# Ledger of designs, part 13: VH-VL binders against Rho guanine nucleotide exchange factor 33 (ARHGEF33)

Target 1, 176 residues: Rho guanine nucleotide exchange factor 33 (ARHGEF33), of Homo sapiens (Human) (a8mvx0r265to440)
Amino acid sequence: KRQTVALELLESERKYVINISLILKIKATFQGSDGKRNSKERSLFPGSLRYLVQQHLDLLHALQERVLKWPRQGVLGDLFLKLTNDENNFLDYYVAYLRDLPECISLVHVVVLKEGDEEIKSDIYTLFFHIVQRIPEYLIHLQNVLKFTEQEHPDYYLLLVCVQRLRVFISHYTLL
Key: E = the ipSAE of ESMFold2; O = the ipSAE of OpenDDE; V2 = 0.75 times the mean of E and O plus 0.25 times the DockQ between their complexes.

## First folded at step 4 (VH-VL)

Design t16 (from c1a with heavy chain S31Y K103T, light chain S32Y; framework fv_lecanemab)
Fold by ESMFold2-Fast, scan of step 4:
Structure t16 (fold): chain C 176 residues (1-176), chain A 119 residues (1-119), chain B 112 residues (1-112)
Amino acid sequence: as target 1 above (176 residues)
Amino acid sequence: EVQLVESGGGLVQPGGSLRLSCSASGFTFSYYGMHWVRQAPGKGLEWVAYISRGSSTIYYGDTVKGRFTISRDNAKNSLFLQMSSLRAEDTAVYYCARGLYYTGAFDIWGQGTTVTVSS
Amino acid sequence: DVVMTQSPLSLPVTPGAPASISCRSSQSLVHYSGNTYLEWYLQKPGQSPKLLIYKVSNRDSGVPDRFSGSGSGTDFTLRISRVEAEDVGIYYCMQGTHWPYTFGPGTKLEIK
């Protein structure tokens, strides 16, 4: 049960990383023209996007190591404690992204990408929305893990603190 | 259009007090940690003080610890530096600066306000 | 406190020539997160300081690509590949890894 919800979190992170990587591929299509590269990049995409992609790649790697070798008393709350404390910049990436997002989304409605001989059609709003929703999604996933964690488990207190930090962040900073 | 504007500088006698203000506009002030940095005439930059987003964490440079107090009012988008027991060595231009945790840098600076401590 | 040193303190340069400024810290600037919080700032005459480089080697938005930063641990370099007249000013390195934050003494770049 607990392992099941941990695997669900891992799978959701894999899908999320694919989505934000797709946004970077879309960004790259606007940088192919010599005279327009910097102007288009600045206008269409938040400056924090590159940092967000790297943070989630690091988190995905850590989650894969932790969850795929899941023991009886598997712990993951420490990973999210590290990311959500005042000393790191993980949540600050989201603050910067949300601050800049309203201007960016007004500029692009529909995009088409090619992956080999296949075409991916997507609404840019849908792709940007995945980033907007990720912090609330972490809260839901961590609450699910906490639900199946006993009070005496080494992860119980860690998850409780993470859930509290994410609730505070969502209420005060994300406007969601 | 992000901007920081300092005010409150002036001439004070040694041992006196002065309160500096910094007004933020064009960004969500409550999202960012804030810093004060000073520069004595013809000298280099010296970091003075830091306050976190919610005022829970505060740090001071050794030269000002116990004499200066940093504070903020997020509802008014304002940062403050209360200076007491002023010395001639505190004569400087005082800059307000925004700290970015995701870059680790002071990306926005005010124009500075001048404090002169002399008889 | 972490002591930051710079060399040279005065750097006269012919326009179009390369320039290099060294910065050293008394302690390692590697943070427990693995990041190195070393920044370079430029203060032009009569102006407030402006961010040039953050985390050792990353250019701030709008900074020309002729500026580059490198280094690790305690030894860092700012390089300008081709100095322009508008590059005149005082260059400061700063560490943000350890409290209190500390600046180097500054390097004054002048056109020869």
Scores: ipSAE 0.000, ipTM 0.458, lowest interface PAE 18.3, mean pLDDT 79

Design t17 (from c1a with heavy chain G33A, light chain G96D; framework fv_lecanemab)
Fold by ESMFold2-Fast, scan of step 4:
Structure t17 (fold): chain C 176 residues (1-176), chain A 119 residues (1-119), chain B 112 residues (1-112)
Amino acid sequence: as target 1 above (176 residues)
Amino acid sequence: EVQLVESGGGLVQPGGSLRLSCSASGFTFSSYAMHWVRQAPGKGLEWVAYISRGSSTIYYGDTVKGRFTISRDNAKNSLFLQMSSLRAEDTAVYYCARGLYYKGAFDIWGQGTTVTVSS
Amino acid sequence: DVVMTQSPLSLPVTPGAPASISCRSSQSLVHSSGNTYLEWYLQKPGQSPKLLIYKVSNRDSGVPDRFSGSGSGTDFTLRISRVEAEDVGIYYCMQDTHWPYTFGPGTKLEIK
């Protein structure tokens, strides 16, 4: 069962990386192949997304190594402990994203009013929502792994700390 | 080089049909809204038709509504204008033009293709 | 439909002199987004039109700084501070605030 929930987390991360990578393609669609050199650019997407894409690619790679050749005492908590460490900027970039989101929504609204392309609005809103949901999704996945982890397992304490850090973050996240 | 090249113009009889094509190169065609604009001999510019990036939004000028159909094939980097029930008043040079949401309607123009409706 | 009017329709200018073209719309060009979508295009003899100015006052890439646009609401102006021989052609104002998009009748700029 523990392997099953670990595979669910891996598949979830694979789907998320595809989705967050697609947002860069949609951004390019809005900007086109031409550079905006003469006018002040209006940013459609938060600058933090470039950093987040790289961090999630790195996490996906690490999860694939751990989960696809899963030993009986496989460990995942150290990967998330590193990401959620106070010295890492990972969670701060999610905070920055939430802070910038209202202006991004406003810009999408202007583009749709001007061009009338409802397809793009739907796609972008779906991607915005996926990003908003990701940290809460990690909490659920890690709680599932922890549920099937014995107290004496080397991953038990690591998962407990990660779950607590994510709960604290989410309590502030929902206030933003 | 960013280019738009129109083709398909020619001489047609009143009531006839003609299909214009516009081939795009040097940029990501699917990232831009597209337009057709025409110019009668010795006259000014008249906007004809608009199509959004994904074809979900289409608008026509009053003079062509119900007779012309704009379409695009993003995989082939091509824009089309199907013209039906042609009238002498449709005689013009037809331009393909690229639109940008942050600038405005017609960032890049093609060289035009001539349509003559006469009998 | 929004009617666009230009004045003058014919503008003979001495090289190096300033030139000014007025454009008026039959209704406000302020879009629901707060932007004003008025553009100026130049069509040189035998050529396709080219974008000069967008959103009232912004020069397109490669457009010389002697070209400037101004105005608001329904009244707009294109100004050339020092006319050069290469500026000969027909100047069109165009609104893309309201569907259908509409052009002015054009102003023919000629060297005296």
Scores: ipSAE 0.292, ipTM 0.659, lowest interface PAE 3.0, mean pLDDT 86

Design t19 (from c1a with light chain K55L V56G D60A; framework fv_lecanemab)
Fold by ESMFold2-Fast, scan of step 4:
Formats: structure tokens, sequence, C-alpha cells
Structure t19 (fold): chain C 176 residues (1-176), chain A 119 residues (1-119), chain B 112 residues (1-112)
């Protein structure tokens, strides 16, 4: 059961990495192959996207190694404790993303009005929304792992701390 | 390698028709708006037509409205320009060009195909 | 339609000297997005046009820093800090703010 919810988290991360990689390909199409050139113009996409892609690729690799070789006392909480630690900038990249998003949404709207293809606007907004929802999704996945983790398990308190950190983050930053 | 290759040009009598093709390779064709630009012998550049990524938005230059039809086949990485009611003034080299959606610029151009309208 | 005008139409330049080309539009090129869709293209003899500058002042990939674009609204300038033999050709400005897109008449840059 516990292995089942851990596999669900892993599959969720795999699908998310595909989505965040897709938005980078769309971004490259809008800005050309050289992303540096948007420094003189307003960006259609939040600047934190490049950093988020690398962070999630690293997390995906760690999760694959941990979950696919799932031991009797499999542990996940340490991975998310590192990720949510004050020494790590991971959550700050999400804060930057949320801060930049409203201007990006506005710019996408007026650009689509000029160039046409209303379909692409919906696709981009959907991808933007997937990123907004990722931290809340981690909370749900980690709560599911915690529910199937016995109080005596080495992962119990690690997961509990992670869940508490994510709740605090979500309550303060998703309203930004 | 990103490239655009035009074909279909040739000699045609006034009032005749021609269909130009542009073959794209080296990039995701369905992600870009496409343009046709022409240049009469010894003259400047004239924008002819635009088609958006999904074909939902199309614009034409005033000189060709009602006579030319732009279309695309994303599965075949191909852009087309159907020309009818051709006039001597349509004699030009026709270029296929890729549009950068946000930037609006034509960053990749084909080599052009020559259309000559004469009796 | 937006009319694009260029000056001069013929520009003979001594190698190594600076060159400047002006472009004027009959209407403001500032779009509701805040972008100014003004571009500069170079067509070398026997070749297809090549993008030099987009959104008024941004150099396209592979374009030397000798080239710069400036201006806003209706008046724009392309500058070459020191002209080289490879810069010979016809320079066109183009507006992409208003449909239909329109090109300037072109400026022929030649080495003296």
Amino acid sequence: as target 1 above (176 residues)
Amino acid sequence: EVQLVESGGGLVQPGGSLRLSCSASGFTFSSYGMHWVRQAPGKGLEWVAYISRGSSTIYYGDTVKGRFTISRDNAKNSLFLQMSSLRAEDTAVYYCARGLYYKGAFDIWGQGTTVTVSS
Amino acid sequence: DVVMTQSPLSLPVTPGAPASISCRSSQSLVHSSGNTYLEWYLQKPGQSPKLLIYLGSNRASGVPDRFSGSGSGTDFTLRISRVEAEDVGIYYCMQGTHWPYTFGPGTKLEIK
C-alpha cells in the first residue's frame, strides 16, 4: 500500500516533468533558440521556469532511484526535507513564478489577439496552471504516504515535518 | 538544420493559375506562423500572406486579396500559396518565411521560387 | 495601410566608416502589448533577406554587435559602427504591428 502511493508520487513527478519540459519548448518557439535575448523585452514566460526544470529533473531522478528499488523501510521524507529547507531556493522559485505570472497571462492574451490561434492561449494557460498546482499536489501525495506510514517507521516524522512546511507555504504564497 | 524550400514557380499566361509549395525541415513546423513575401525584378520586398500555426487566422496583402489562397498541412510540414487570376504585376520571386510568434520577425527564409506572368 | 519610408535610398560608404539608415512609419508602431514590431533585414546580392534587428533594437542570432537599432513610435534608425565589405546589400525596414505588414523601399549600401 505504502509502495503503491510512493509509485503514484513517482508517476505524478514523471508527468509533471514532461509538462514543464513542454512549456520550455513552447517558450523557445516564441523567443527563438536563444533565451538570453528576452532580457531587453517583456517576457511571455516567468524567468524561474529554467530553474524549476532543473530542480524537478533532479527530484525525479532521486525519486526513481528511491521508489523503484523500494526497501522494506523505504524513506521519502528526507528528499522533501532537503527540497523545502530554508537553505534551498526551490520554494523561492515558485514564489518568483507566482509573482511573474499575472503579467505573463496578460501578455499572452494580447499577443494571441494580434497573431491569432486562440487555441495556443488555452494550451499555455493550462500549462501555467499545472505549475501553480504542483506544490499543492505534493502536499496531497505526501499526506497519502504519511497515512500508510506507521508511527514507528523512520519516515513518519520526516513526512510529518514536510507536510507541515508545505501547508505553511501554500497558505502564505498561493494567495500571492 | 532549419530550412525552407519553395517550389512550383514557372511561366504562366495572364489570367492563369499556379500553386506554390514550401517544404519545412529541421523544426516543429506546427509551432510557427508562416508568411509569403515576394519581390518583383529589381524592386523591393512586398508582404503577401500570413497563416497562423493552426490555420485559424489568415491575412492577405491588398494586391492579392480574392485571388490568392494561403494554406498549410502541418502533418506534411508544408505551406502552400494557390494563385489565380494572375497578372503581369504578380511576376516576382516568392519567398516562404517563418514568423516568430511573440517577436513577429521573419527569422528563417527560403531561397525563393520565380513566377513569371507573360503572354 | 501603414507606409514605410527610408532615407537615404542609396548609401555609398568608405570601408571602416560608420553608416546610418532612417526608417519612418505613417502610424505609430507601438502595439497594445507594449512591443514595437519594427524589423531590419539585409538582402545581399543574389541571396534571400536575413533578419538583423527585431522589436526595434534587438539583434538577431549571429548578427555582429556593429549593428544596432534604435527609435520609437514612428522614427527608427539602423546604425553600423564600422562598415565592412560583407555588409554590402539592400537594407529594408518592416513593420509588423498593423495588418497588412509593410516594408520600406530599401536602402542600397555600397562600398565607394
Scores: ipSAE 0.274, ipTM 0.644, lowest interface PAE 2.8, mean pLDDT 87

Design t20 (from c1a with heavy chain G33Y; framework fv_lecanemab)
Fold by ESMFold2-Fast, scan of step 4:
Structure t20 (fold): chain C 176 residues (1-176), chain A 119 residues (1-119), chain B 112 residues (1-112)
Amino acid sequence: as target 1 above (176 residues)
Amino acid sequence: EVQLVESGGGLVQPGGSLRLSCSASGFTFSSYYMHWVRQAPGKGLEWVAYISRGSSTIYYGDTVKGRFTISRDNAKNSLFLQMSSLRAEDTAVYYCARGLYYKGAFDIWGQGTTVTVSS
Amino acid sequence: DVVMTQSPLSLPVTPGAPASISCRSSQSLVHSSGNTYLEWYLQKPGQSPKLLIYKVSNRDSGVPDRFSGSGSGTDFTLRISRVEAEDVGIYYCMQGTHWPYTFGPGTKLEIK
């Protein structure tokens, strides 16, 4: 049912936000919580990361409000329409993340190789990869919601536009 | 408070064995890599051994390779150094120390435990 | 192994005067990451060593501003702008770029 797939999307976002937030904790382990990095040092983490974490936190809160009190004609496509709008920089920050990621992967490899800490490297790579995969995952979730949404539903057009935007984005800008 | 406390030192004869322990408190032990560093009487510091967070990577100083074994028990917040085939030149105060990725090798040190190898 | 040398090995200083300790490495300490893993430690009489400076010039938390580190490649300096009685002890430089990690021989700072 439509409510079931909306709850699946919400649970997916909750798990994702927990996982992506761990990367900021790991970043603090590498760069400290106090004192800024030397300006000559290369960054181990993409500069867009903090903005992305905040955007997903905001989305999670909005989804919880919308889905947990789901009415007969529940709508959530507007949340993703806003997120993917040309006036919002969310997708641009994903492009920046993907652009910066290869150098960050190389630097993480070199830094952790010195200590031989394969466990932390694996954790960091897994978290980097979760971020890469999130836009494709949104496409799948929104397609599932759309599948159970009738043409007359107030969410139908909103979901259709979101699905189209994400397909175009994924086709031209991501590794998937 | 963050503390490291070494124990197990003592007097041993050449060729003997001894096991040192280091007890950690006040921090998440499993999140840090650990080292042993020693100091012979009236001499400088010498790095002895390294162990990563999950024990997957271990390094030894050239003077102790094949004779010493570093290990850790994250559930018990404990670091160990099993010493075998001890020599007079192994006589030293042995310190355990905590390492951080962004700072350096040894941000917190224990008080040290004394090992004397003498016939 | 990387050999670390320090000069002077003995440094008597008048209270309030500045002090400088030099450290040299037999190989470049620049890591492939771009970081330089050169650290300074102080061992006060009867105590365990304590971290003062990491990555050449970064003071550890709680270390007074009068301590500063500088240098690059193979040449490094620790400066104390005005020496106080509590600064007495042996200062060690240490490299963590190459395994095994190696310490300098130490510089004993004493009040005149």
Scores: ipSAE 0.358, ipTM 0.728, lowest interface PAE 2.8, mean pLDDT 88

Design t21 (from c1a with heavy chain S30D S31Y K103S, light chain S33E; framework fv_lecanemab)
Fold by ESMFold2-Fast, scan of step 4:
Structure t21 (fold): chain C 176 residues (1-176), chain A 119 residues (1-119), chain B 112 residues (1-112)
Amino acid sequence: as target 1 above (176 residues)
Amino acid sequence: EVQLVESGGGLVQPGGSLRLSCSASGFTFDYYGMHWVRQAPGKGLEWVAYISRGSSTIYYGDTVKGRFTISRDNAKNSLFLQMSSLRAEDTAVYYCARGLYYSGAFDIWGQGTTVTVSS
Amino acid sequence: DVVMTQSPLSLPVTPGAPASISCRSSQSLVHSEGNTYLEWYLQKPGQSPKLLIYKVSNRDSGVPDRFSGSGSGTDFTLRISRVEAEDVGIYYCMQGTHWPYTFGPGTKLEIK
């Protein structure tokens, strides 16, 4: 049961990483095409995006290693404690992403108006939305793992702290 | 290496038809709008046609409307120009070009394929 | 359709001298969203056109800084601060603001 919800989290992370990899490819298209004029990554796409993608990729690798070799007392909370601690800056990059997003949406709108092609707007907005929703999704997945974790399990306290940190973060930054 | 390679040009009789192809490599083809541009012997450049990334938006130059059809196959990284009711004035080198969505400029061009319409 | 004109159509230049090409459009090239889509392309003898400048003044990757673009509305200029032998070819301005896209007639730059 516990292994089942851990596998669900892993599968969710795999799908998420595929989606955000697409936005990075779209970003590279604009940056490579515009040369020096579009060297300001922040103007078109949030400057935090590259760091967020790397953090999620690192998390995917760690989750994959941990879940596929799942022991009797498998632990996940340490991975998310590391991700959400002040030393890692992950949540700070998420805050920066949310701060920069409105300007990026405006620039995408300009591109759509110029080309008359709405497919790009739909794709990019969908990808932006996936990133916005990921922290709430982590909370749900970790609550599911915690639900099937006994109080005496070495992961119980770690998961409980993670859930509390994510709730505080979501509450403060109103992630819809 | 980012490349566009045209093919399908040749000699055709007036009133004939010809299909040009453009093969893209070295970039994600389905992220870009594509254009056809032509150049008659010893003359300037003339924009011919545009197709958006998903084929939902298509534009043609006035000289080719109703006779030429632009299309693409994103799975095969290919762009096409179906030319019908060809006239002597359609004789030109036909270039495939990639449009930059953010800037709209043609940053990558093919080497061109020659179409000669002659009796 | 938007008509693009260039001046001069023939430009013989002494090596190392500056060169200037003017481009005019029959309508404003300011797009509804605020950008101006005016490009400059160079076609060297026997070659495909190459992008030099986009959005009036932005150099494409690999284009030397001796090339510069300027202008607004309907009047645009391409400047070469010091012409080199490799710059020989036909220069075209193009507008991408209004459909259909249109090119200028071209300016042939040649070394004296």
Scores: ipSAE 0.005, ipTM 0.535, lowest interface PAE 11.3, mean pLDDT 83

Design t4 (from c1a with heavy chain G33N; framework fv_lecanemab; at its last look DockQ between E and O 0.24; V2 from the best seeds 0.00; counts 0 for: pae E 12.0 > 2)
Fold by OpenDDE, look of step 5:
Structure t4 (fold): chain C 176 residues (1-176), chain A 119 residues (1-119), chain B 112 residues (1-112)
Amino acid sequence: as target 1 above (176 residues)
Amino acid sequence: EVQLVESGGGLVQPGGSLRLSCSASGFTFSSYNMHWVRQAPGKGLEWVAYISRGSSTIYYGDTVKGRFTISRDNAKNSLFLQMSSLRAEDTAVYYCARGLYYKGAFDIWGQGTTVTVSS
Amino acid sequence: DVVMTQSPLSLPVTPGAPASISCRSSQSLVHSSGNTYLEWYLQKPGQSPKLLIYKVSNRDSGVPDRFSGSGSGTDFTLRISRVEAEDVGIYYCMQGTHWPYTFGPGTKLEIK
């Protein structure tokens, strides 16, 4: 059961990373080949977006390795502990993302919606939403892993700490 | 290098059909809207068709509407133009072009493929 | 459909001299977003068209600064400050604001 829920987390992360990678492609499309075309277009996306996407990619790779080596290294809590500690800027960038998001949404409404490209509009809003919801999703996944983790397992305490950290974080931000 | 390469042109009789292909490389094809533009011999440029990134939106020029079908395969980085009921006035070099942003300019063009409709 | 016109249709120019091409649309090219989707293309002899200017006045990548675009509404101008031999070809304006997209008839620039 523990391995099963770990696999579910991994699969969720794979799907998530694939999806959010599209937003960078869309962003690149707005920038064009020169990358200097329109300052307004650049502002359609939070500045923290690239960093966050990279962090999720790194997490995905780490998760994949752990799940593949499950009999030897079936520990996940340390990955999320590192991700959510004060020494890591991940949560700070996430906060920055949330801070910038309302303005970005407004700009998308003005620039993209008026252009009449429904496909791009839908993609951008959907992807923005996925990023916002990802931290709560991590909480759910980690709780599920913890549920099937014995107290004597080395991952037990790590998962407890991570779950607590995520709960605290979510409680401080109403958008989550 | 960003590149578009057209193929499939040739000689066809009036009323015939032809399928053009455009192969994209050097960029994320699925992130861009694509167009076909044609140029009759010794004439100017004429926009032919548009297809959005996910093929959810398609537009045609009035001269080809009902006869031509634009499509794409993002997995194969390919754009297509199925032409039917061809007429002599369809004789032209056909270019595939990448749309800049979500509307307007064509920043990348292929070399073109020649379609000749003649009896 | 939006009708695009250009003047002149033929433009002989002395090397080093400035050149100007006018493009006019039958209706305003101002999109509801506030953008104006007017482009200029150059097709050199035996080559595919290349984008020079987009959204009235923005040079595409690699386009020399001797090229400039201006205008608003229905009247637009492409200017070349100093014409070079490599600038020979046919210049097309295109509107991308309204469907269907439409091109001007082209202006043939030649060296005297």
Scores: ipSAE 0.056, ipTM 0.672, lowest interface PAE 3.5, mean pLDDT 89
Fold by ESMFold2-Fast, scan of step 4:
Structure t4 (fold): chain C 176 residues (1-176), chain A 119 residues (1-119), chain B 112 residues (1-112)
Amino acid sequence: as target 1 above (176 residues)
Amino acid sequence: EVQLVESGGGLVQPGGSLRLSCSASGFTFSSYNMHWVRQAPGKGLEWVAYISRGSSTIYYGDTVKGRFTISRDNAKNSLFLQMSSLRAEDTAVYYCARGLYYKGAFDIWGQGTTVTVSS
Amino acid sequence: DVVMTQSPLSLPVTPGAPASISCRSSQSLVHSSGNTYLEWYLQKPGQSPKLLIYKVSNRDSGVPDRFSGSGSGTDFTLRISRVEAEDVGIYYCMQGTHWPYTFGPGTKLEIK
């Protein structure tokens, strides 16, 4: 049912935010507190990463409030309309992330080879990949919610627009 | 507070064995590469051994290869150095040190544990 | 193995005067990533070594701005603009670019 697929989206976002937050701890391990003094040095991680993590955390908080207090006609399409709106810059930061990622992968690879730490390399690549996959995953979750939303529901048109925006974005940037 | 505490040092005869331990606290031990560095009385610093966070990569200094074994137990926040075939030249203060992954530095050092190899 | 050399090995300094220590490596310390893993450590009498400078010129947290590092390739310098009593100890340069990691012989800084 509609509530069930909304809860699935919420649990997916909760797990994603936990995993993506781990990348900031890994980044801190690489940089230490001294990394903040040396902002002019090339980062091993995309510059857009901190912003993306914050946006996903904000979305999780909003989604949790909305879904846990689910009313008879629960709406969530507005949250994703706001996230994907041209004024929010979220998708622009996603584009920046994808643009910067290949160089970051290369730098991580050569730095890790110096230490020989294959576990950290695997962990970082897995987390980079989770970020790449997230927009396609949003599309799937929102399509599932839309499937169980009647045309007369206040969320129907909002979800429809969200699905269209995400399809257009994915088609231009081939996230997966 | 972030700290490393070494133990296991002592007096041992040439040809003997000794196991050093290093206990980590105040940070996520399993996220950091670790090193052993030693200093003979009145002498300079000598890097001894390295172990990556998951134990997949291990390196030794030329003077200790084949005699020393570095290992770690991430569940116990502990680093070890098993020393065998000890020589008088192995007499030193042995420091446990945390590797700063990106920097390549030893940012946190223990207080050291003294190993004396004497007949 | 990469050989590290330091000059001078003994450095008596008047309080408030500047001090300079040179470090040279037998091979280039430029890593394939573009980073140069050259570090400076200070060991005060009776204490464990402490990190001062990493990647040639970056001060570690809590290190006074009196300390600066410079250099490239195989030639590196640690400078102290105004030496203070608390700066007494042995200064080591160290390379982390090539395995095994190697230290310089150390430079003993003393107050005159």
Scores: ipSAE 0.431, ipTM 0.751, lowest interface PAE 2.4, mean pLDDT 88
Fold by ESMFold2, look of step 5:
Structure t4 (fold): chain C 176 residues (1-176), chain A 119 residues (1-119), chain B 112 residues (1-112)
Amino acid sequence: as target 1 above (176 residues)
Amino acid sequence: EVQLVESGGGLVQPGGSLRLSCSASGFTFSSYNMHWVRQAPGKGLEWVAYISRGSSTIYYGDTVKGRFTISRDNAKNSLFLQMSSLRAEDTAVYYCARGLYYKGAFDIWGQGTTVTVSS
Amino acid sequence: DVVMTQSPLSLPVTPGAPASISCRSSQSLVHSSGNTYLEWYLQKPGQSPKLLIYKVSNRDSGVPDRFSGSGSGTDFTLRISRVEAEDVGIYYCMQGTHWPYTFGPGTKLEIK
C-alpha cells in the first residue's frame, strides 16, 4: 500500500529530473561563443538553476536506493526532512529561482529568434513552470504516503513534519 | 545504448518514390529536433531536412524542397523522409541525426541507408 | 544560402605534428541569439560523421583535448595539437546559423 505510493513518488521524480535536465541543454545552446564574459550580464535563466537540478538528481538517487530496496518499515521522511531543514540551502535556492523567474520570462518574451524554432520558446516556459510546480507536487506525494502510514510507523512523524514544512513554504511562496 | 537506425533505402528509378525510416532508442526521442543529412558517393555532406520535436517547424535544403517531406511519429520513436520525383543526383547514403535541443550540433548519427536512383 | 569553404582540401601530416584546418563562410555566422553555430565533424573511413566541436570552440563528449576550435564571424579554425593515426579522415565544418544548414567541402587528413 505504502510502497505503491512511494513508487509513484519515485517515478514522478524520475520523469521530473529527465525533463528539467533538458533545460540545462537549452541553456547551453543560448550561451555566447565570445570568450569575454561580463560579471553583470543578464541571464535568460535563473542563477540557481544548475544547483536545483543537481539537488533533484541527488534526491532521485536517494529515493531509488530507499524505495527500490524497500525493507520492512521503509522510511523516506528523513530524505525530505533534510531538504526542508531550515539550514538547508535547497528551499533558499528555490526562493531565489522564483524571484529570478519573472525577469527570465520577460527576457524570453522580448527575444526574437529569427528563423528559430518557436517550440524551443514554448519548451523553455514549460520547463520553467515544471520547477515552479515541483514543491507543491512533493506536498501531494508526501500526503499520499502519510495517508497509508500508520501512526506507530517510524516514518509517520517524519512525514507529518515534512508536510507541515512544505505547506508553510507553499503559503509563503504563493505570496511571491 | 543511444542509437539511430535508418532503413528503407534501395534501388529506385528516376521519377520514383521511396520512404526512409529512422528508429530511435536509448533516449527521449520526443525531446529532440531531428535532421536528415546525405552524402553522394565520393562527395561531401549535404544537409537535407529538419523537423522540430513537435513537428511545428520544418526546413528543407534547396535541392530537395518540394520533392521531399520530413515527418516524425513520437509515439513510435520514428523519423521519416518521404522522397518523390527522385533524380540521379539524389543517389546517396542518407543519415538521420539528432540535434542538440536548439540549433544544436548533430551529436548522434545513424549508420546510414543507401539510396540509388538509376534507370 | 551560406557558402562554406575549407582550406586545405587535402592535408598530409607527419604523425605527432600539429595540423590546422581553415573554414570560411560567405555570411556572418552570428545568430540573433548571440551564438555562433559553427561546428566541426570528422568522418573516418567507412564510418558515419562524428561531432568534434560545436558553437565554434566546445568539444563534444569524448573528444580528445588535442582538438580545439576558434574563430569568429566568418573565419574559423580547427586545430589538432598533435596528430595521431586515428585522426585520419575527412573533416567538415558546418554552419547552423542560417537556414538551410550548409557544410564545407571537407578536408582529407592523411598520415604521411
Scores: ipSAE 0.000, ipTM 0.535, lowest interface PAE 12.0, mean pLDDT 84
ESMFold2 (binder alone), look of step 5: mean pLDDT 94; pTM 0.959

